Miniprotein binders against p81326. Designs and how they scored, part 50

Target 1, 226 residues: p81326
Amino acid sequence: MLHFGGFIMEINHISKILEKEREEYIRNKVEEYLKQGFSKDDAVNKANQSWRTYIGHRIQDVIYNLLKKFLKDSGLKVTTDKALNNRNLPEELDKVKRLIAINYGEYLFLPDADVIVYKVENNDIKIIAIISVKNSFRERRFETTYWKLKLKESPVTSHIKVFLATPDKDNEISYKCPNGKPKKMRIILEYELDGIYFLKEDFEETEKAKHFGKIVEDIIEISKKL
Key: E = the ipSAE of ESMFold2; O = the ipSAE of OpenDDE; V2 = 0.75 times the mean of E and O plus 0.25 times the DockQ between their complexes.

## First folded at step 5 (miniprotein)

Design Bb20 (at its last look DockQ between E and O 0.26; V2 from the best seeds 0.00; counts 0 for: pae E 9.0 > 1.5)
Fold by ESMFold2, look of step 5:
Structure Bb20 (fold): chain B 226 residues (1-226), chain A 83 residues (1-83)
Amino acid sequence: as target 1 above (226 residues)
Amino acid sequence: SDLEERAEELIEFAEYLIRLAEELLEEGRPEFAIEWLKIAVRWLQDALEEARENNLDELAERIEKLIERAKELIERAEKIKES
């Protein structure tokens, strides 16, 4: 209980760090673009676009390290899609890569799997869950659901849980019916995915939509059921 | 104890933030490294206060060393920022 309380407290501080980092990043980038001769409106737009590119990697690293730390004592291992795309891939990670790949005839592609949780049991690898990290839903808003559906098509991958982790600072999916009318994006994501985990306090909690701090307990429980 | 477990969790996360800040410094982003390090120091100072209030001297010494390390990195990062 105390462990989860500490974990939730850490997540709240991370969200504040991300907001502070955003403000400073955008300010500095606007100045850079203005010095390059862009109009104020163009500089602001370019700075916001630059922020979205920059922060995705930082949030993924934070999530990766938190999961790696809190899952270690449960015998669970964690990797990333970045690690799986390295040219000199160790045998264990090559097996992980093959176990999540989607077959398109003569081509194999990896799903959008920013963070992957797996275990090694009896010298075999079993993929437990894939976590997709999304900072904004202005682009590719249903890509994660597409990959969940593709994983369900094969009995080899149909057991893999697919989660979405997001700060959702613009409240694009935080509520099911924000003005008394269904929010299509939130409804579809919650229906199709195995869970949505928010890196903030203010959102509508459901059986599948939870604080990010709950993800560790959920993953451990799933791994016990194999 | 519960207090020692909470402190260990905060220490481990602060160590992560220090490593993240070191990576940001290598990327030429000292202003962001400074902000993450300041947050790490704040969390470590909270843990230090609890350790001292509960007479956990060995834990307090561990935390003090981490704070010193983080503050040294802040000073280095601020010099790079001013260059």
Scores: ipSAE 0.011, ipTM 0.300, lowest interface PAE 9.0, mean pLDDT 80
Fold by OpenDDE base, look of step 5:
Structure Bb20 (fold): chain B 226 residues (1-226), chain A 83 residues (1-83)
Amino acid sequence: as target 1 above (226 residues)
Amino acid sequence: SDLEERAEELIEFAEYLIRLAEELLEEGRPEFAIEWLKIAVRWLQDALEEARENNLDELAERIEKLIERAKELIERAEKIKES
């Protein structure tokens, strides 16, 4: 028990470590954009946008690798939407791609699926969960909710659990009613999604809002019911 | 055993952090490499203690080698940082 506790605590440090890179990254990018002929204000804005993308990918990669490792022994497999964007997919991944696709009539589109957890049984693929990874919610507050609702509309995808994993750096969704004021985004995300998993300690825990350390167990439990 | 399985999971994750640190070193970011390596060392040390307490000698040896590797990388990273 103690060792799992230690590991869980170290997960909280991942976001903190990544955020330490910000100042250096911003400085370097600002300099780069200045050399490209942008104004100081434009360079700063572009650097901040670049950072958001960069840190988002870094956190996603960490979470992907964590889930891949911890779910391996349970026989569960993990992939990403990026892996599914290839023209020449292995048969297994091509099936995964088709099983998460959302129907828009003449077109099929994939949901934002930073991490996809699935199992293979008797050559059949069952999608278990999609994990959306968000560092901040400034520009894409309800995007994950949209995809959850779209997945729910089809009997093919309605069973897929949609989770949000976040360090919630800016404390946008960590608490439901801080200072007695409801946080609309937290309440809606928690209501619409199957779970929110925090890569931090300072948050309001509920049945659906948990520490990231519980995500593996929850996914395994879901997988057993499918 | 459940213990061996958990230890292997920790080892695998520590190995990932070591690889991540190596990539950061290649990118010229020794400060961040060191932070990841310190985490890896802490996790490996905890796993080592557990392995020793349960007389898992082979596992303990593997963990010790990884700790050594991580520490060597820290030293390398510190040298790069000072340069």
Scores: ipSAE 0.023, ipTM 0.403, lowest interface PAE 4.5, mean pLDDT 86
ESMFold2 (binder alone), look of step 5: mean pLDDT 84; pTM 0.803

Design Bb21 (at its last look DockQ between E and O 0.59; V2 from the best seeds 0.00; counts 0 for: pae E 7.9 > 1.5)
Fold by OpenDDE base, look of step 5:
Structure Bb21 (fold): chain B 226 residues (1-226), chain A 83 residues (1-83)
Amino acid sequence: as target 1 above (226 residues)
Amino acid sequence: SDLEERAEFLIEFAEYLIRLAEELLEEGRPELAIEWLKIAVRLLQLALELARKNNLDELAERIEKLIERAKELIERAEKIKES
């Protein structure tokens, strides 16, 4: 278990490092959109949206790679929803895709699953956890909660743990009751999800709200019970 | 051993960060590359301490080479940043 005090500290820098690019990125994108004929206000809005998408993907990629490496020795496998969108899936990933699918009657849809952790035992695949990665909560506050609830509705998927990983740079969910005022988003997310993992130090720790450094241990423990 | 596994993990993650930094350099983002490389060096230093504590000389040598590579990339990135 990587209680490397030093390593944990480095994880906290991931979001900070990525955010250093923001000003330059925004400036460049604004210029790009202005050249495309957008108004200044539209260009700024589009640039900010582009940044949110960009930074989200980068954080997701870092977390994916971290989990993939940390879980490798435990025999656990990691994939992403993006990998599952391929038309020509290997048999293993095709099975993973089917095991996380949500039934909408005539249609099956996948939950948002930035990272999917599963194990293969005796040629059977067991889905262990889905990790949603969020940098900020401005637009999609309860999307992960929706998917958790949908997964609970089926005996096929009800066992799947749903975790949220976030640097929570804007302190939207870091504390339950800052200054005595309840933060609805933190309370609801913590209640509905199986865990929240923070890529930062400054947060209110609870049984379900932990530092990201604990996620590997928790996933391994869950995997042993399946 | 648990310590060897920990060292290998740190090495693998540092190698990932080095690759990420190389990509960022190719994208013309030397400042960000440098920040990732600094983290990679710190992780490798932790791995080196673990390797040394366990008398894993071959692993220590491998780690030292990676540290050198990361430092060279930092120097390259600094030059690009100044240009």
Scores: ipSAE 0.279, ipTM 0.682, lowest interface PAE 2.1, mean pLDDT 88
Fold by ESMFold2, look of step 5:
Structure Bb21 (fold): chain B 226 residues (1-226), chain A 83 residues (1-83)
Amino acid sequence: as target 1 above (226 residues)
Amino acid sequence: SDLEERAEFLIEFAEYLIRLAEELLEEGRPELAIEWLKIAVRLLQLALELARKNNLDELAERIEKLIERAKELIERAEKIKES
């Protein structure tokens, strides 16, 4: 299949570049918010939140474009939660949305599904995988695990693979036992999810924790079993 | 064909990063655009190495043009920084 060796090296550079740019981004945003009339404390908090959103969106766009371009020759299609939340959906995407929605009685919610991979056979849609993109785990530490567990509760969605993609710049989940202490987040995420794909080079590789460059091959292999 | 597919992947990723950098330039963020463009150039240089080692001359010429475009965008972004 596709060899991602050079790509893996370059995507690790993206994570390093993002770390270098963080301080300047935050300073610029703080000044912007101060000009809008926010207090210093509020401006700092908003700037940090803005950074997390910005980086998450950039990485999500990369993942979406990569998967869309390299999965199409295998008969696989890719969409995003943003596309599924548009007001008027094409019929195909409306079906995708309905196939991943979770029923909470009076409410119907989409799981944390930044990028969705599916295939179409005779107008029948089969969801293959959902990829959640996380830049940090400060809050909502196990959100992706929660959505995996909810999807497992129904035979209609239990086959859907749930992956986490992350640069993990602060090493929150990169190692299972840093300094001899088990890292709860890494251990639980790896146990419950179908895979964790790191957008950096420095992490502990396991059967489920891999370089991001392996995700295309993994998705194609899963699709062949369906 | 496998080597062509690997080179095409690197090219497509680099083209995406170039578009991202162009958006950042429009937003007045040239410093960040430059960093994405530097990555795009490195990806294209990897693709060029693959093309040259396997005598894919037409592909190599296409990649060289993309590198030139990315470097030109870096120069434009440096000018925007100065202003």
Scores: ipSAE 0.013, ipTM 0.342, lowest interface PAE 7.9, mean pLDDT 81
ESMFold2 (binder alone), look of step 5: mean pLDDT 88; pTM 0.875

Design Bb22 (at its last look DockQ between E and O 0.08; V2 from the best seeds 0.00; counts 0 for: pae E 12.8 > 1.5, placed apart)
Fold by OpenDDE base, look of step 6:
Structure Bb22 (fold): chain B 226 residues (1-226), chain A 83 residues (1-83)
Amino acid sequence: as target 1 above (226 residues)
Amino acid sequence: SDLEEYAEMLIEFAEYLIRLAEELLEEGRPELAIEWLKIAVRFLQEALELARKNNLDELAERIEKLIERAKELIERAEKIKES
C-alpha cells in the first residue's frame, strides 16, 4: 500500500505536465488559423478548442495505458471505443462491442467509452466498467451521465459501471458545496455515475468520489461480483 | 510475488513513458519529453529498489539499463532544447 503512494502522486502530475505545452500550442495554432484567414478572435477560439481536444486525447491515452497495465494481472482486459470502430474486429472485440451497444430502435449505437474494462470467463465476455476521461467540463457536461442512464435502460447493459476520471483542472466538480453554494455538476455526476475518480489531491472525497488510485481496486472488486 | 508484480508494472509503465517521450522528441517537444522521462526514471528507481530488496539481479540489471536509456534521452532532449 505504501509503495502505491508514490505512483499516485505521479498520476496527479499528468495534467500539469501536459498543460506545460499549452501556451506554445495555442500560439502555434493561433498563427496557423490566422494564416488560414480567420480573425484573431476566431483563431484564438479555434486554438483553444484544438487544445482541449489534443490534451483530452493525451490524458485518455495515459489513463488507458495505466488501466491496461494495472488491470492486466487481475485477468481483466481493457479496450477503447476507438478500437471498436474497426470493420474487421476480432471475435472478442466484436462481442465487447455488441455488449455495450445501446438500442435506439432501428439502430444500435455505442456509448462514449474512452476505456472499456471487461473479463473473459469460459468464452463469455462480461463488461465490467466504462470509464469516461474528461479533462474539463466546459463542453458536454452531462454526456457521461446520459450514457449511464441509457445503459441502465437495458438488462443487457444495466450492470455496467460507468466511471468518470478527471484531473478537474478548473475545479468544476472537485467540491460539492464550495463556499456554501452547491455545485450542480458535482452533485448530479456523483449521483448518477457509479464513481468519480480524481487525478488530483485537492477534492472533496466521498464514497463515490475518490482519488484515481482507487479505481483499479474498485474495478477488481466489481469484477468479482459479476 | 506481489512486489515483483508491482515492480514489473512500474517498469512497463516507465517503458510507455519512455516511448511517449521519444515521440515527443520527434515532434520537437523536448521539454515535455523531459518531464515524462523524469517520471519514468522515478518509477524505474522505485522498481530498482524493489528488485534489489528481493535479490532480483536480472531484473535490477534490466531496470538499470532502462534508467540509462531514459537519462540519455533526457540529455538528448536538453541538447535539443538548447539548440
Scores: ipSAE 0.511, ipTM 0.799, lowest interface PAE 1.2, mean pLDDT 90
Fold by ESMFold2, look of step 5:
Structure Bb22 (fold): chain B 226 residues (1-226), chain A 83 residues (1-83)
Amino acid sequence: as target 1 above (226 residues)
Amino acid sequence: SDLEEYAEMLIEFAEYLIRLAEELLEEGRPELAIEWLKIAVRFLQEALELARKNNLDELAERIEKLIERAKELIERAEKIKES
């Protein structure tokens, strides 16, 4: 049986725990780049870029493993976009890939679906939700919204829930109107997505914007209706 | 007001998408331009609904012209796609 109390505490502090590792990671990475012959300035810039990539993948892996663990007993399966891009794809995962692919004429592309939740019924696969994991919104602020709109436009994918999971450490989307002025990115994301799940405590909670610890219950409830 | 600011935000994003789509059409990529234009129209339609509900007639007229422009670009892009 899942005990959500411990799950909620662990998830809400993931970003805080990972930030404690930041100074050591950057120090080690600067040393590595200096050894490779980069200048001090270049090594620091590369180390900071490396940290942003590392923390994004680290958070994604943690989210994947926690969802896999807590959804297993509800008959739900979890996979990743990384797994779907492997050369030797099992039949089940090949079907998952085809069920979320977006058609661009003669090309098929996967949405930004870092983590995919699905179930198997009578050898048929039903995609329940995709979760996009973002550590920062500096570069790809509307990508998740774009993918939701694309999935919504086809009758075979319109049922798929699209969630965003984020620590939002720079407070880019934590509040709708932080100083009485609408925050464009938060308003658009909350309107278009099925949910935003924060990996921190300090944000404006709404019916769609919640603590990440609530995502398991929400996915289970959606799967019962689908 | 908050609703005017929100509507203006939706318009700003839609205008960005329209400019991006125009660049894609000039690059000979009409299929992708159409996708961005459809999204822009969706944002503009929401902004128009807000403007009409709140009797913002000048804003509503501006939004209607933007929707017409976006739909014209979609038609142009479809003709380019068909060659």
Scores: ipSAE 0.000, ipTM 0.126, lowest interface PAE 16.7, mean pLDDT 79
ESMFold2 (binder alone), look of step 5: mean pLDDT 89; pTM 0.880
OpenDDE base, look of step 5: ipSAE 0.510; ipTM 0.798
ESMFold2, look of step 6: ipSAE 0.000; ipTM 0.177
ESMFold2 (binder alone), look of step 6: mean pLDDT 89; pTM 0.879

Design Bb23 (at its last look DockQ between E and O 0.03; V2 from the best seeds 0.00; counts 0 for: pae E 13.7 > 1.5, placed apart)
Fold by OpenDDE base, look of step 5:
Structure Bb23 (fold): chain B 226 residues (1-226), chain A 83 residues (1-83)
Amino acid sequence: as target 1 above (226 residues)
Amino acid sequence: SDLEERAEELIEFAEYLIRFAEELLEEGRPELAIEWLKIAVRWLQEALELARKNNLDELAERIEKLIERAKELIERAEKIKES
């Protein structure tokens, strides 16, 4: 797997490359919102929110496509929560959807599952992992942790690994104790989740906090134990 | 060989980036497309060196065609950016 070295390094640049469009994107969106009659301050705020959504989806799409490609040869399949929101699902995806659903009594809800990795063996579907993709942690800091805990409550879903993938642009969770001060969010996320995978070089590596390049190997290893 | 496998991996990744860049162009994102295409070209150049070192002429030719495609897309993207 040393052969991924060059590719892994380029993954680190995904966030940086995407961020190059930020200024232009913001400018265009501000202009759009001004034309819609919003104040300058509202237009700027809305543009920034739009950017966060946009960049989040772009990073998610990249990660999805990478995982789909790298896991293909291992016979593992990849889907997304978006794909599962369709009314007419193929039988396979309908089964996947049911196998990740969380019970709330009268209702079943899906966890946030940006990427879902599963295998099909003898017509049985086994969910291996859910990957949450976060560009920043300004909002919904522990949402992924919530879903992990909820999945753990059921014997149907308790085996599902929950991973976080992030470039952590703002260095919110890259280090546990920068300058001797504990980063609560890093510590909690690392404790509660099965792994954190960074799309960057500058982070504190631990058993659970790894470079994104290791996620494929880890998923394959987990899949062999299921 | 390990080197051939590495070259094929680089090609596969580059092909993905080329496709992704094409999608970005369709979305009206030529600047981002160019950045991904530049990465693809670098990987293809590395693959080309590996192919040449191992006297894999057919593979080298395939890689060269992909490099050409990526460069053409860069040129297209630059034109769109200027328009």
Scores: ipSAE 0.025, ipTM 0.378, lowest interface PAE 4.9, mean pLDDT 87
Fold by ESMFold2, look of step 5:
Structure Bb23 (fold): chain B 226 residues (1-226), chain A 83 residues (1-83)
Amino acid sequence: as target 1 above (226 residues)
Amino acid sequence: SDLEERAEELIEFAEYLIRFAEELLEEGRPELAIEWLKIAVRWLQEALELARKNNLDELAERIEKLIERAKELIERAEKIKES
């Protein structure tokens, strides 16, 4: 429906809004995987992973559009890893892709960079930050830290800030010592990354762990130093 | 009823944006708060149209009150920005 499609496009859903439909989504996906020959347990696991991917992409779209809007007046541009994987890549985006690529000898791979912020100065591209969007930390929990470490290995990428944006609905990293017990995942992520930005109100705020709304000011400040 | 459920989800999201904007005002960031509130108003206006078209009078009244609240916060934020 064009009316409702335009309505949905203008309003970016967050994981909280979509959670009501979670059960129906998972049931449909379980049926899809069963038709592919997976066992019931495997189909359920794959369906839950599919949901996490789906809701994560929705959150990424929200983040992309908000950053694009709010960084525009500061001369900063925003793109996504999805846009960088297109075959007909404009020259500007092709340069962005090459500037974040990690060299593995015969191969070049892109880091897990969901949203990329860059600027153009005198026709030169300077990558400011990448933002990794994670809805869940059950799997690939430290993937973002791996890519930060790889980017630090080269002087041409070592300046790139690596941020994590998350609703963290299950409170997997919201607090450093919940119930008096150190949360290894939160401690390591905060130590290794340049910042963690929460899409919720209930979390332990620190110098690196902030509300998502503060990310714009932080990015602008960083860009002035580069 | 599916349209009612979608409107309720939009309302909850808009309420989240309003609360987030209130925090930004307390932190002295009225410019950013205004932009979030404008987004919330747009979503609420679209939800209101959906509610009115489907004769959901109680829901429409809730949405109208939220729009007024968001607009009052925009006015407050604009005064803070000017000071």
Scores: ipSAE 0.000, ipTM 0.154, lowest interface PAE 13.7, mean pLDDT 77
ESMFold2 (binder alone), look of step 5: mean pLDDT 86; pTM 0.832

Design Bb24 (at its last look DockQ between E and O 0.04; V2 from the best seeds 0.00; counts 0 for: pae E 6.0 > 1.5, placed apart)
Fold by ESMFold2, look of step 5:
Structure Bb24 (fold): chain B 226 residues (1-226), chain A 83 residues (1-83)
Amino acid sequence: as target 1 above (226 residues)
Amino acid sequence: SDLEERAEELIEFAEYLIRLAEELLEEGRPEFAILWLEIAVRWLQEALELARKNNLDELAERIEKLIERAKELIERAEKIKES
């Protein structure tokens, strides 16, 4: 049984490297936006948003590949919302998409599901979990909880576990009661989600708030019950 | 210029991962080394595409050597894992 939990230190190194280059990235982007006619304040805001998108995509890519690698020997498959939005889906992925999509009358939406874990047995597909990867909570703080609540509304999707994976570098949700004051965002996310998995060492561990290295074991155990 | 800068950034990230993988191999942890090396190869392939599309031949040759090195390390790590 390969233990995934020792990986946490290595992924933290990637975050530190990316953060070291943040200042140069921001300076270059500010100059770019100033040349486009934006005010200095607007250029700075746009540059910071650009950085959050950039670093978020790299972290998501790492997480996706790690989960895909470590879950394969347990008969579990991993895909992404990007793959599910492809114009021409293979039959297997089309089934995955249908099994997580939420119907809003004229519209069909996929939940906030950066990474989707499922299993296939004799052409029968069962969705195990979806993982939202959040680098920052400045915007869309509770989007993941909204999608968990929507998935609970249907017996077809109510079994799907919804997890949040985050480096949480600014400690926005790392502690429940910092300085004796309840942190609303942490408390609500932990209450509503099936788990929060931190890509760092320093945070308050609970039954639902764990090191990212525990996610593989948790997913495998859940899959055995389905 | 801008495309060369993007390629160099990908190379920097990949070189860090290769160094980390080499350290992991020295520590007897080939499974994690292979994981990092596979990600490094993926990022180097993205950088190589940028270099080739922009006719940056010296950069492309450097990237190709890094990919070859990473793949050789993967093969070595696989043998250690099976040992």
Scores: ipSAE 0.017, ipTM 0.394, lowest interface PAE 6.0, mean pLDDT 82
Fold by OpenDDE base, look of step 5:
Structure Bb24 (fold): chain B 226 residues (1-226), chain A 83 residues (1-83)
Amino acid sequence: as target 1 above (226 residues)
Amino acid sequence: SDLEERAEELIEFAEYLIRLAEELLEEGRPEFAILWLEIAVRWLQEALELARKNNLDELAERIEKLIERAKELIERAEKIKES
């Protein structure tokens, strides 16, 4: 497990590296949108929105690949909501999709599930955890909490752990009470979710708020109890 | 061995970063490709040290080839960045 320590530090670097892309990415996108006939203000806004989507996908891909790799030896499998959106799913993934679906009466919808961890035992699939990956919380502060609560409402999905993984670059949820003032978002997310995992060192650690490096161990431990 | 497993883990992740860098190069983002490749090289160097300490010559050779590939991609990326 000491092996994960060095790797963990590199995860922190991934976020920093991606953030270095921002200025160039924004500049290029602004220019692109200006050429498309948008105003300067609209171009900047669209560029920033595009960046948020872009960096979110990049971080998600990194986390997915890391989890897939580190959970492989434990016999755990990893997929994504994107993989489940295909029309022709393998039987295994079709079962995974059905086991995370939320009932809305006439309709079944999937939660936001950037990463899904599951195991296959005796041809039965057990969903272990859903990891939501968020770079920033400006627009969708409690979306992950919503999905956790919805999953909890069904005996089919109530056992599924919901984790949040974030670099929290803007320190929106890194501390509970910075300067003696409670951070509502941190407190609520930590209360409602099964865990928050930070891709950074500068955060307030608690029982539920940990460094991302702990997520593999935690998932493996959960998997043994299912 | 635990050390072999660690080396393989570092290799697999470095290979992923190399692939990511290749995609970034195709997207016309050489500066970021370089950053990922530099990380890949560092991890591969750590893996190489592990392989050498355990007299895993075949693994060491594989790692050295990956380091070479990563360095070649860095050079390519630098040329693209300058143009």
Scores: ipSAE 0.045, ipTM 0.433, lowest interface PAE 3.7, mean pLDDT 86
ESMFold2 (binder alone), look of step 5: mean pLDDT 86; pTM 0.840

